# VHH binders against Integrator complex subunit 15 (IntS15), part 15

Target 1, 373 residues: Integrator complex subunit 15 (IntS15), of Drosophila melanogaster (Fruit fly) (q9vpf9)
Amino acid sequence: MSMSIDSNKLLLRKGDMKLDNYPTCAVEALTRLETLIASRNKQNMVMQIISEFIFLERTPKDGDVRKSQALPISQMNLFQEFQLIIALIEYFSRPGRDATRNAIFLSLFGSHLTPQRSKLLSRLISTAVSGSVAPLLSSAGTWMQQVGCKTPLSLEVAQNIVSDFISYSRKTPEQLKQLPMVGPHFAANFMVAVADLYLNEQRSPTLNPPPDALLDTITEWMMENPTLCQASQQPLVLPAGAIAMPFTTPLAGLLRWVVLAPLVSNRSAYSNLHLSLLRALQQLVSSGESTALPSQDLMQIVKSLQSYCARLAESKTDPQADAAYQKCMERFAQAVQIALSSNCITNQIQLLCLLESLPPHKLMKIVIEAHKK

## First folded at step 22 (VHH)

Design zz5 (from z01 with Y56H S108Y)
Fold by ESMFold2, fold request of step 23:
Structure zz5 (fold): chain B 373 residues (1-373), chain A 119 residues (1-119)
Amino acid sequence: as target 1 above (373 residues)
Amino acid sequence: EVQLVESGGGLVQAGGSLRLFCAASGFTFSSNAMAWLRQAPGKRREWVALISEGGHTYYAKSVKDRFTISRDNAKNTVSLQMNSLKPEDTAIYFCAKDYMDYFRKLDYWGQGTQVTVSS
């Protein structure tokens, strides 16, 4: 090889890829990964490149950590995080194949994440919402389905969106309101995750309602986008050899919100959301779509109502005289009636038996009797 | 609930100094990075300075060595000392929580504080 001034400067730049060449080395790495990911037997090299040049991580040493399987240590400072977010937004905004974008996104965020990578994932997705970056949101939707919408990673993303756009914001930004139109698959999966965070006794000892602005936003999404709950039923675009995880709709979690809400709130938005959910269930009857309400999720609602009724019994209050309980049961009975008639529920016999264990309600009794025969 | 209130802007001659202040409330201030952004008329919003939870500071090239960002966790305030001001520093300045606010649309922001540097 001949030595020239340009060769010497190139060699120096290649030897200094972390601090002085950031974010350039991350941009270069992303481009090179497209080729390497196509070669399935290079997964360890892909993981090393991502760790060293994109996330600026090092392998733990004896001086830092002593356990096997310890996660890599991040060396990224705050400004490098900012630079990486910009670079990733630009990368995912490029025209290109969905399968390639999804493969890169899943390679960056689809496995055991360090705390720093989880933080960056949430910030990247929030940025994509703010910028209405449809290709990135499509990849985030695919990612959320593949890792599971209710896993800790997905719940962290959902919580951070609530923080960024509801809790921190003075008003709900237009970009969040437009999310179902820009990224419908991600919006549906976000609703699955965020529904799990609120009015859910599996996650908190008390029934904590969603913030009012979040409830209003979800209600408007459902009213204005009647096919949103079915957005994940389209086939995923995945790299060759990848196995698609099953889709989940937000119907069961949102039903839990509207059924349990009378115990903690009188907001009219829950009535509007309930009507939208009933319409979505009726749409399944018309379309012949697959079952959207797992009986396990509905049984969770029953258990929360049982717990509330036990507290009423301790205070010697008759559930049939309790206005909140009666409203919960009316909403629940209406949804169950439509779901049973549309064959949206698996294992109906177990659900009906559990519903019978609740204190009687006029409409629910009619619904149970109609389907026990 | 979250509030960021900017103050300290005004008119100043080139070469002069100003100190901007931001009063923050409604979040755990000591656990968050803070930033200053600015937007000149007809220009896109740009970041100016960033300070981490631990006090590490970062600056845009155009203001490095002239501006100093600092924070007071006891008072929940962020300040921006601006020295050797130039006409190109003329802008509305915004206090921000973290670098993430750089990506927010203008309708997210409050009124900010106007800095005008005359020739």
Scores: ipSAE 0.409, ipTM 0.776, lowest interface PAE 3.0, mean pLDDT 84
Fold by OpenDDE, look of step 22:
Structure zz5 (fold): chain B 373 residues (1-373), chain A 119 residues (1-119)
Amino acid sequence: as target 1 above (373 residues)
Amino acid sequence: EVQLVESGGGLVQAGGSLRLFCAASGFTFSSNAMAWLRQAPGKRREWVALISEGGHTYYAKSVKDRFTISRDNAKNTVSLQMNSLKPEDTAIYFCAKDYMDYFRKLDYWGQGTQVTVSS
């Protein structure tokens, strides 16, 4: 009985799809996937079709697909990669159901990506940004949430965008400036990722500031659209049976930027970003959303400040006399005040206790005392 | 082979507490996010809690402040402390690995553990 299922699978493969005409076979495969994805029992077939007809991967002949930890090797050349990118952009630009589009995107670029698929994904998204391809960016935003905005894959995508649009241009391209309008969900999740890349001691022992052009871009986004951070909270459109992952807002990461910035930079853009963040926080309070600022993320900021104060102590410098520390604490206290007032911070007591461990700051002390009651 | 073995389920009265455990094997535990899911009779499977590789925790609105997810990387275990249980929490609870993989998560589900909350 097991032989008949394999023979039928082979018959469905051999008869209708010719590998001889790329990227036509890839487009055909995508169309077939639309029907197959609706069936829970055909996941293996979906993956095989994707591997063989879309990415031109050769599965090692050795029978036990489950045992071969070996990543399939794609035989795609550079030209075929470009063809695929174009084909995908065209495909995702076609009218269709969002759930199906997102399912296909997730099927193409799951959590276990080959290095080649990962690179292709980054190129695809960059191309979508350049072309302002809204449907594809919507799927990319969904993907980023499903895989996690701070995962290596998401960070890689974010880094590539930074590289393509910020590093090689003196001026931020108009296409990137328009990203919040074209793909707000993606833009928000992108901000989560880029925020995690910079001024983060968990990633680097040194506080590395973002490129100036990136900072300016993010600041402009936030100033123009204070509700952009809420775009990450949109419900995901997924196929039946799929489980939506929790959303992450860029607020905590960006707050880390502005709070720690005085330690490494005197750019006025951080002040503007800080103001925009405060406004965004105030708007969240009005919406009743309580999950915008995880306490754990705020605790990371405290740890960074603790570390800085320890260094000051080693140099026999009083934190009260340190202008940078004072500015950090001022920005931090203002944000915490608003966040606490809106009840959008988880585990507030723990955060307050941790804040008390820092050298005293007048405004922070007021904030702590007001909420420890 | 990826293995997830849930335990700790049972019958409990409303307002009571249970602690679920999941033992994981067959993959690098410390490099994967872990989640608890539940499925009530006649309802769709829903996520309950998630813990990231870095230890960040997320909770469904329905269980927020009542449930706590934790992980022990040394033992390759994830746990769910459930307090103030309600009849609406009655479900089969599943431990899930690699929640980010849309297709794989459907294939690597444990048998689950039954939680029944009586009124």
Scores: ipSAE 0.017, ipTM 0.401, lowest interface PAE 6.3, mean pLDDT 86
Fold by ESMFold2, look of step 22:
Structure zz5 (fold): chain B 373 residues (1-373), chain A 119 residues (1-119)
Amino acid sequence: as target 1 above (373 residues)
Amino acid sequence: EVQLVESGGGLVQAGGSLRLFCAASGFTFSSNAMAWLRQAPGKRREWVALISEGGHTYYAKSVKDRFTISRDNAKNTVSLQMNSLKPEDTAIYFCAKDYMDYFRKLDYWGQGTQVTVSS
């Protein structure tokens, strides 16, 4: 590697970089960051190099009293954004160590992003999906786990993928078929995030179903890739001294979709997704250290069903006569029974008591009675 | 769905001119950048010109000063005026919603509009 010959000698000279030929200064900055991250732990210098030479930001001056005074000011134009995306795709496509790519990705996008950086992150990830750029998608999957799949950062990325490939795609949605094979960890983490965006009363006042094309895509992924939910369980490749954040599976969020769907939809794709989820629950590896289906997520489903039953009571409709409620409970009972038998749930007594608060369902009653000994 | 329909291609002599048109629908046109891309036979697709939602224009080095991108937000159209055409400009030309479409694979794209420049 001839370009790294003087790496240690140059680490302290960020001011040697030339700004006049963008994106050249960004490419040079990335090269220096590889050495700086590996040899010396200098987070403030790394952040300054990223801000000044990669994202073309400046620190507000005395006369620059702006709405976000603590945030750097972006100076990129549209073409410089395009040039940076090209440069980053090329950088992450080059052969190299996974730990280095992941460290650079996390340094660029790890926390507290300006609006411009968030836009670029989403565009970069959409680009990698379009181009099937496996090394970048691997880094994006690691990134999503490290920042948390349900944080605003991750949800913005998930929303933009839905926009780019489902809502406003020129040829919807055939462009996503390869994602589970090209970037399985990212695909799994995307499913966690996107499941949180729909049929979720903690995120929206109404039970908004996913777009039909998104539902069909997720269902096909689950049917064709039986081990996809396990992709997040593999150890992360991180730089020395970094702490891996815990993984999350998409099972809980997707279960909420299939259990609550009869309240708002009659799409048969939910039946296929439900079957795939039941198979995935049966295959889970349970231990004292992990829970694939937390009781809190199941209690959220119960609360949504309780709310629906309260509305039925106001209209004087018996839940046992309501076909939608009975379908919800059928799917819920099947999943709860498998999860209890697979040791995928903690706090079983509390959950079973909460399930008893719902209007009765034949199969759920059997499940409760079998496990309340 | 997003729809982009290209037109205006044809056969011209070197040094000649053509004007390409793109009719856009299925999105808020005035809020999006627009682009022209091209692909010569046996070569990779390349970007040609980009126009921001605010009207700022950008060009590939090979076409700067010869090509002009413009937009009409009232008609939801983007145009590419191509002057002083060279045989190297021979390609299928594609309209794109913004620079992000540059990264799309072949199966995403429609037919485009063919431009052939005779030597």
Scores: ipSAE 0.472, ipTM 0.813, lowest interface PAE 2.7, mean pLDDT 84

Design zz5 (from z01 with Y56H S108Y)
Fold by ESMFold2, fold request of step 23:
Structure zz5 (fold): chain B 373 residues (1-373), chain A 119 residues (1-119)
Amino acid sequence: as target 1 above (373 residues)
Amino acid sequence: EVQLVESGGGLVQAGGSLRLFCAASGFTFSSNAMAWLRQAPGKRREWVALISEGGHTYYAKSVKDRFTISRDNAKNTVSLQMNSLKPEDTAIYFCAKDYMDYFRKLDYWGQGTQVTVSS
């Protein structure tokens, strides 16, 4: 007899859990997962329980897929999706250990999700923002750090929040404005993700600015919450033996916004955001292991400015006479000066060499000279 | 800019019928599910009916077999036919985009349309 007690119990319950007992079977599955997830020998069973009883998925039949393993296919109808969102909000709102919530969240929404699970994740997080559900947002913040803030999964979540709260609404909802207070770790990671979506020539062939309402929201967050960029520096609460992935701050991506913005916008919010970023850089304590301003991200800014200067050359415009370029360089030089003085940049010799390749700017020249010696 | 404009509410006697309408704009209507919600005085908003983009319908137990949700993709409208009305159906009724609006506290919630059922 090769079957365990847990396998026998699960086998007996499969018929009762799938149809007339939803979402109750998902709620029961969640509570059982708390026990099973700690066991390394039970991971295949955990995966089966999640797939069959929580997401109502089936294994594709023979002949339905290529020879390689294919992702499961969802059988959830619209009402069952609704019921699952309610059940998950209620589950994550219960009193309990943070490490347990985070372990369950990561098991449900691991780094390689089916399209249906990815949609449900985005809808769940949007629901948690609307309801100010702090424990769920804390788990979502941990999740985003663990899978990476700039991965397709995280960018999809960020884009859906922009759609739901910026594009869908006439006014930015109060719940989004309060996100730094309710879920500061998630808010910081969300800023990393959305900063990557806009004013980023690695994502789009043109410099597309963020929507005005999103820019205003991010600017207000930074002005009203001076320590927000440091929220991801606190240790993650994970189950014993789990490996915490490194944190990422939003500083580099937001700096790209404010430096490149004069090329496409004259909105005053970028000046306010820039001031808030300079203050955040001044307040950083660096031990020499910081990723606050990776030189790679600053080099992206240089590349975008070089491309713009090439277009100025096509129109025979002197960069010294171009007000947009001069404003970009003024903001960039101010940030680089503070970051170098605060020891927030790695690989600074490579960066300084690239900065010299740009058309001269008075302040940037002073900054380069002060730090090349 | 998503806009949902409700109409068709009024005062009716118990056992009567009423038809609500919702005009939708600012999104691809035919690719989205639509819903009706309601809020009685001093109570939380509750879900009433849901219709998928493919036309599948779902109802709260309290209104099943009495209410019918329908959609017209050519006119971007959602309707709620309410039959056999009861005093407990008295509420402000809101049109919603998808079940996600049940969870949202967005300022675009208009005034809705008042339905009052007298005993």
Scores: ipSAE 0.431, ipTM 0.790, lowest interface PAE 2.9, mean pLDDT 84
Fold by OpenDDE, fold request of step 23:
Structure zz5 (fold): chain B 373 residues (1-373), chain A 119 residues (1-119)
Amino acid sequence: as target 1 above (373 residues)
Amino acid sequence: EVQLVESGGGLVQAGGSLRLFCAASGFTFSSNAMAWLRQAPGKRREWVALISEGGHTYYAKSVKDRFTISRDNAKNTVSLQMNSLKPEDTAIYFCAKDYMDYFRKLDYWGQGTQVTVSS
């Protein structure tokens, strides 16, 4: 008996899902969504249920839902938000199908997130990290990959983690240190996001280094978990018909960090990270991944170096005599050598041409010459 | 009614370039991710490129750094610039709409446009 979509909605409304019984109604809603979430025809219903019973959002009564560009306003108070976080943690910790959990997570935190939902997401993930809630973190990792690791939402999540665990703590909490073990997929995608936040001239005209504690944490992760960068290579568990978005490796962003670091920092941690990065790169290439380092990311590094050299020229400084530049190029050349040798870079000719545009470096020259033949 | 109309296909030599266009109507274009799919003879349909509602782009490994997807929200159009074309790129190309937020379940309503790359 195909209960009509209307009957299901009625069942949801007439049942124990009273708005005054929060968070029970949210939990019930989540349970009911399990059967609805994979259905194309019920997508609107799913979204409505989520909005009304989980996030307690009121749609402005003005009838033309289509016209009201107004974001729904959540009526949740702080206590209810807390209750929801706990309820969600519990829900995601229950035995169930990964595909369903991932689908629910993606449905809860889609592209049109209200500021309230976005904040809640950040708090939820932070809580999950603190509590080492593996299933939730797995879903969060999947979410981040589907929405994109460098999207504003992903970056917001990453920033909040940095804020909660790095900025407000004298020492990196053990829970964050364990994140690669508890939630490797999320950890990997987190690294993609966080790498994009720092030492990135596309984001800031100045090269802003990561916080020291963050750098140390990432370095430790890479040293202790050399396969962490491969964590996102696993096929996503999604509903039928869904397209899994490609994984993004943290290697490119981290390479940018280590290559450009000499321009802003002399910390030894970057050297350690560089070594770990090279190892990870070798491993990734060995796995058969042919596009481990996007050429665009490498070109970005070149552009940054070009800019730096231009500044040197203005100051009448010879790049050959500049220790920072030499160190940048050395690190860069080592990575490029590995990448080119494994044929994991697209548009190699263009990259080589760009590299040749830089002031000469001994090792880089060797690398270029070896691959132009 | 949702409509997607593909154009720009044709015959091109290996190493050549083509630009595909898709005109979309019947839905809020700016709120939806758009994608290009392709289907080669005897093969399954595969996704080629996707552009999110926020403008983030994603590419299949096979076309990465060769193809560029873009969108114009003012004109409700999505385009695919295809460079360095290979015989393996020969297929019918379809414009698709993501109807499920971040699930990337794609629908197409057009007939597609044939791209043939000769060796």
Scores: ipSAE 0.084, ipTM 0.574, lowest interface PAE 2.3, mean pLDDT 87
Fold by OpenDDE, fold request of step 23:
Structure zz5 (fold): chain B 373 residues (1-373), chain A 119 residues (1-119)
Amino acid sequence: as target 1 above (373 residues)
Amino acid sequence: EVQLVESGGGLVQAGGSLRLFCAASGFTFSSNAMAWLRQAPGKRREWVALISEGGHTYYAKSVKDRFTISRDNAKNTVSLQMNSLKPEDTAIYFCAKDYMDYFRKLDYWGQGTQVTVSS
C-alpha cells in the first residue's frame, strides 16, 4: 500500500522533465496532463507544464514581473514545430477517454493564444484533415464550439483549411470531401466559420463569393448529408465543471450565401445549395430545435438587400424589374416560410417588420401576411 | 499540381554514404521550408531533417552530425547527404513541403526512395 503514494509524488516534480529531449518531453508532459487535468486545483500547473515542456515558452525574465503582460515567447524552432504536430496527432490517436482528450486540447489551445500557438493549431488541424484523424478532429470540433465558431481563431483555422485544400489544389482532395464522415462535428463548425468568411458585408464592403471549389464542396456536403448541420447539437464531452457553450448552426450563414449570391454570381451550385438548405431546415424543424435561425442573422441579410435596393434607386432601376433582386427574394421567402412555420426564428415580429421594409415581392408578401396574423 | 520526386536511394554498407535528391514543382519553392522524412518497415514516419526558407537547418537527434540537408532554389531541389550510415537508417525516404505531407501516400508525387543499409 505504501509504494503507490511515492510513485505519485515523483510524477509531480517539475524537475525530472529534461527539456533536452524534444519531443519526448512534450509527450511526457501530455501524459502527465492526463492526471493533472482531472484536478480543479492544478490548472496553473497544467498551464505551466504546457508552456514550458510542450510549447517551449519562456517568460521574459524582465525584472518587473508586475507590468509586463508580455506573452510568453516560444523558443521552438521549425523542426520542433513539425515534431510537435506529429506528436500531438499520435497522442490524440491513442485510445483514451474523450473527456480527457478534449480537456487537454482545450488546455493546449485556449481562447487566448499566442500567434505561434494559433498558427500551430491551424497547421495541426489541417494535418489532421489530411490524415483523416478522427479523434483529433472531434476535439477540434469541440474546441471550436467552446471558443466560438466565428471568433478570429476559428476563422483562422477555417481560412487555413481553405488555403490548404482549395486554393492550392487543382482538385479538391478526397480528404476534405470525406470530412463530414470523418469528423462531422468539426465539419459542421467549419461550415459555420467558412460561411462567415464570404458574402458577408460585415467583413467586407463588397460581397465576396466563396471560391468555386469551396462552394461545390459545401454544396456536396449538404446534398449528401442533410443532417450534417445537426452534428453540432450533440452533447459535448467536457471535463468536470466545464460549461458547454451553445452550438451554432451553419444554416444561417449558408442561407446568406444562397440569398445574396444572385447579386454576384449566376452559378447553378447556389440553387443546389439552396435546395439542400431548405431540406436541412425542414429536418431541423422536425427535430424541435427552435433556435436554428437567429433573427439577427436574417436581419443582416435584409440589410444587405436594403443596401442593394438603395443602389438600384440611385440608378433609377425598379427593384421589380431587377432579376437579381427577385431571385434573392424568392430564395429568402422560401427559407423564411419554412422557418416561421416551424417557430425556428427568434423575434419573429421584428423580422417581419424588417421584411416589410423591402420592396415588395409576391412570395415574400404572401409569407409575411400568413404570419402577421 | 504539386510534385515531389525523390531519388538517390540504394543499397549501401554500414559506414557508407548516400545522397538523396528531391525535385519539387507546382509551388513557390523558395518561399517554403523543405524537409526529409523517413519510414522504416513496421515503424512510424519520422522527421529527419528540415531546411527553412532562409536556409537554417535542423536535424533529428538520431541523424545529427551525420546527415546534411541543403537546397538549391534555382533548381527547386532539396538534397540530403547521408554519411556514416547505420542499419537503423534503413527506410523509405521522402521529401515534404508542409506538415500535411506527413500523411502523404507514398504512391503520390513519387514513391519515395528506398535506402537500405546492410550490416
Scores: ipSAE 0.199, ipTM 0.659, lowest interface PAE 2.3, mean pLDDT 87

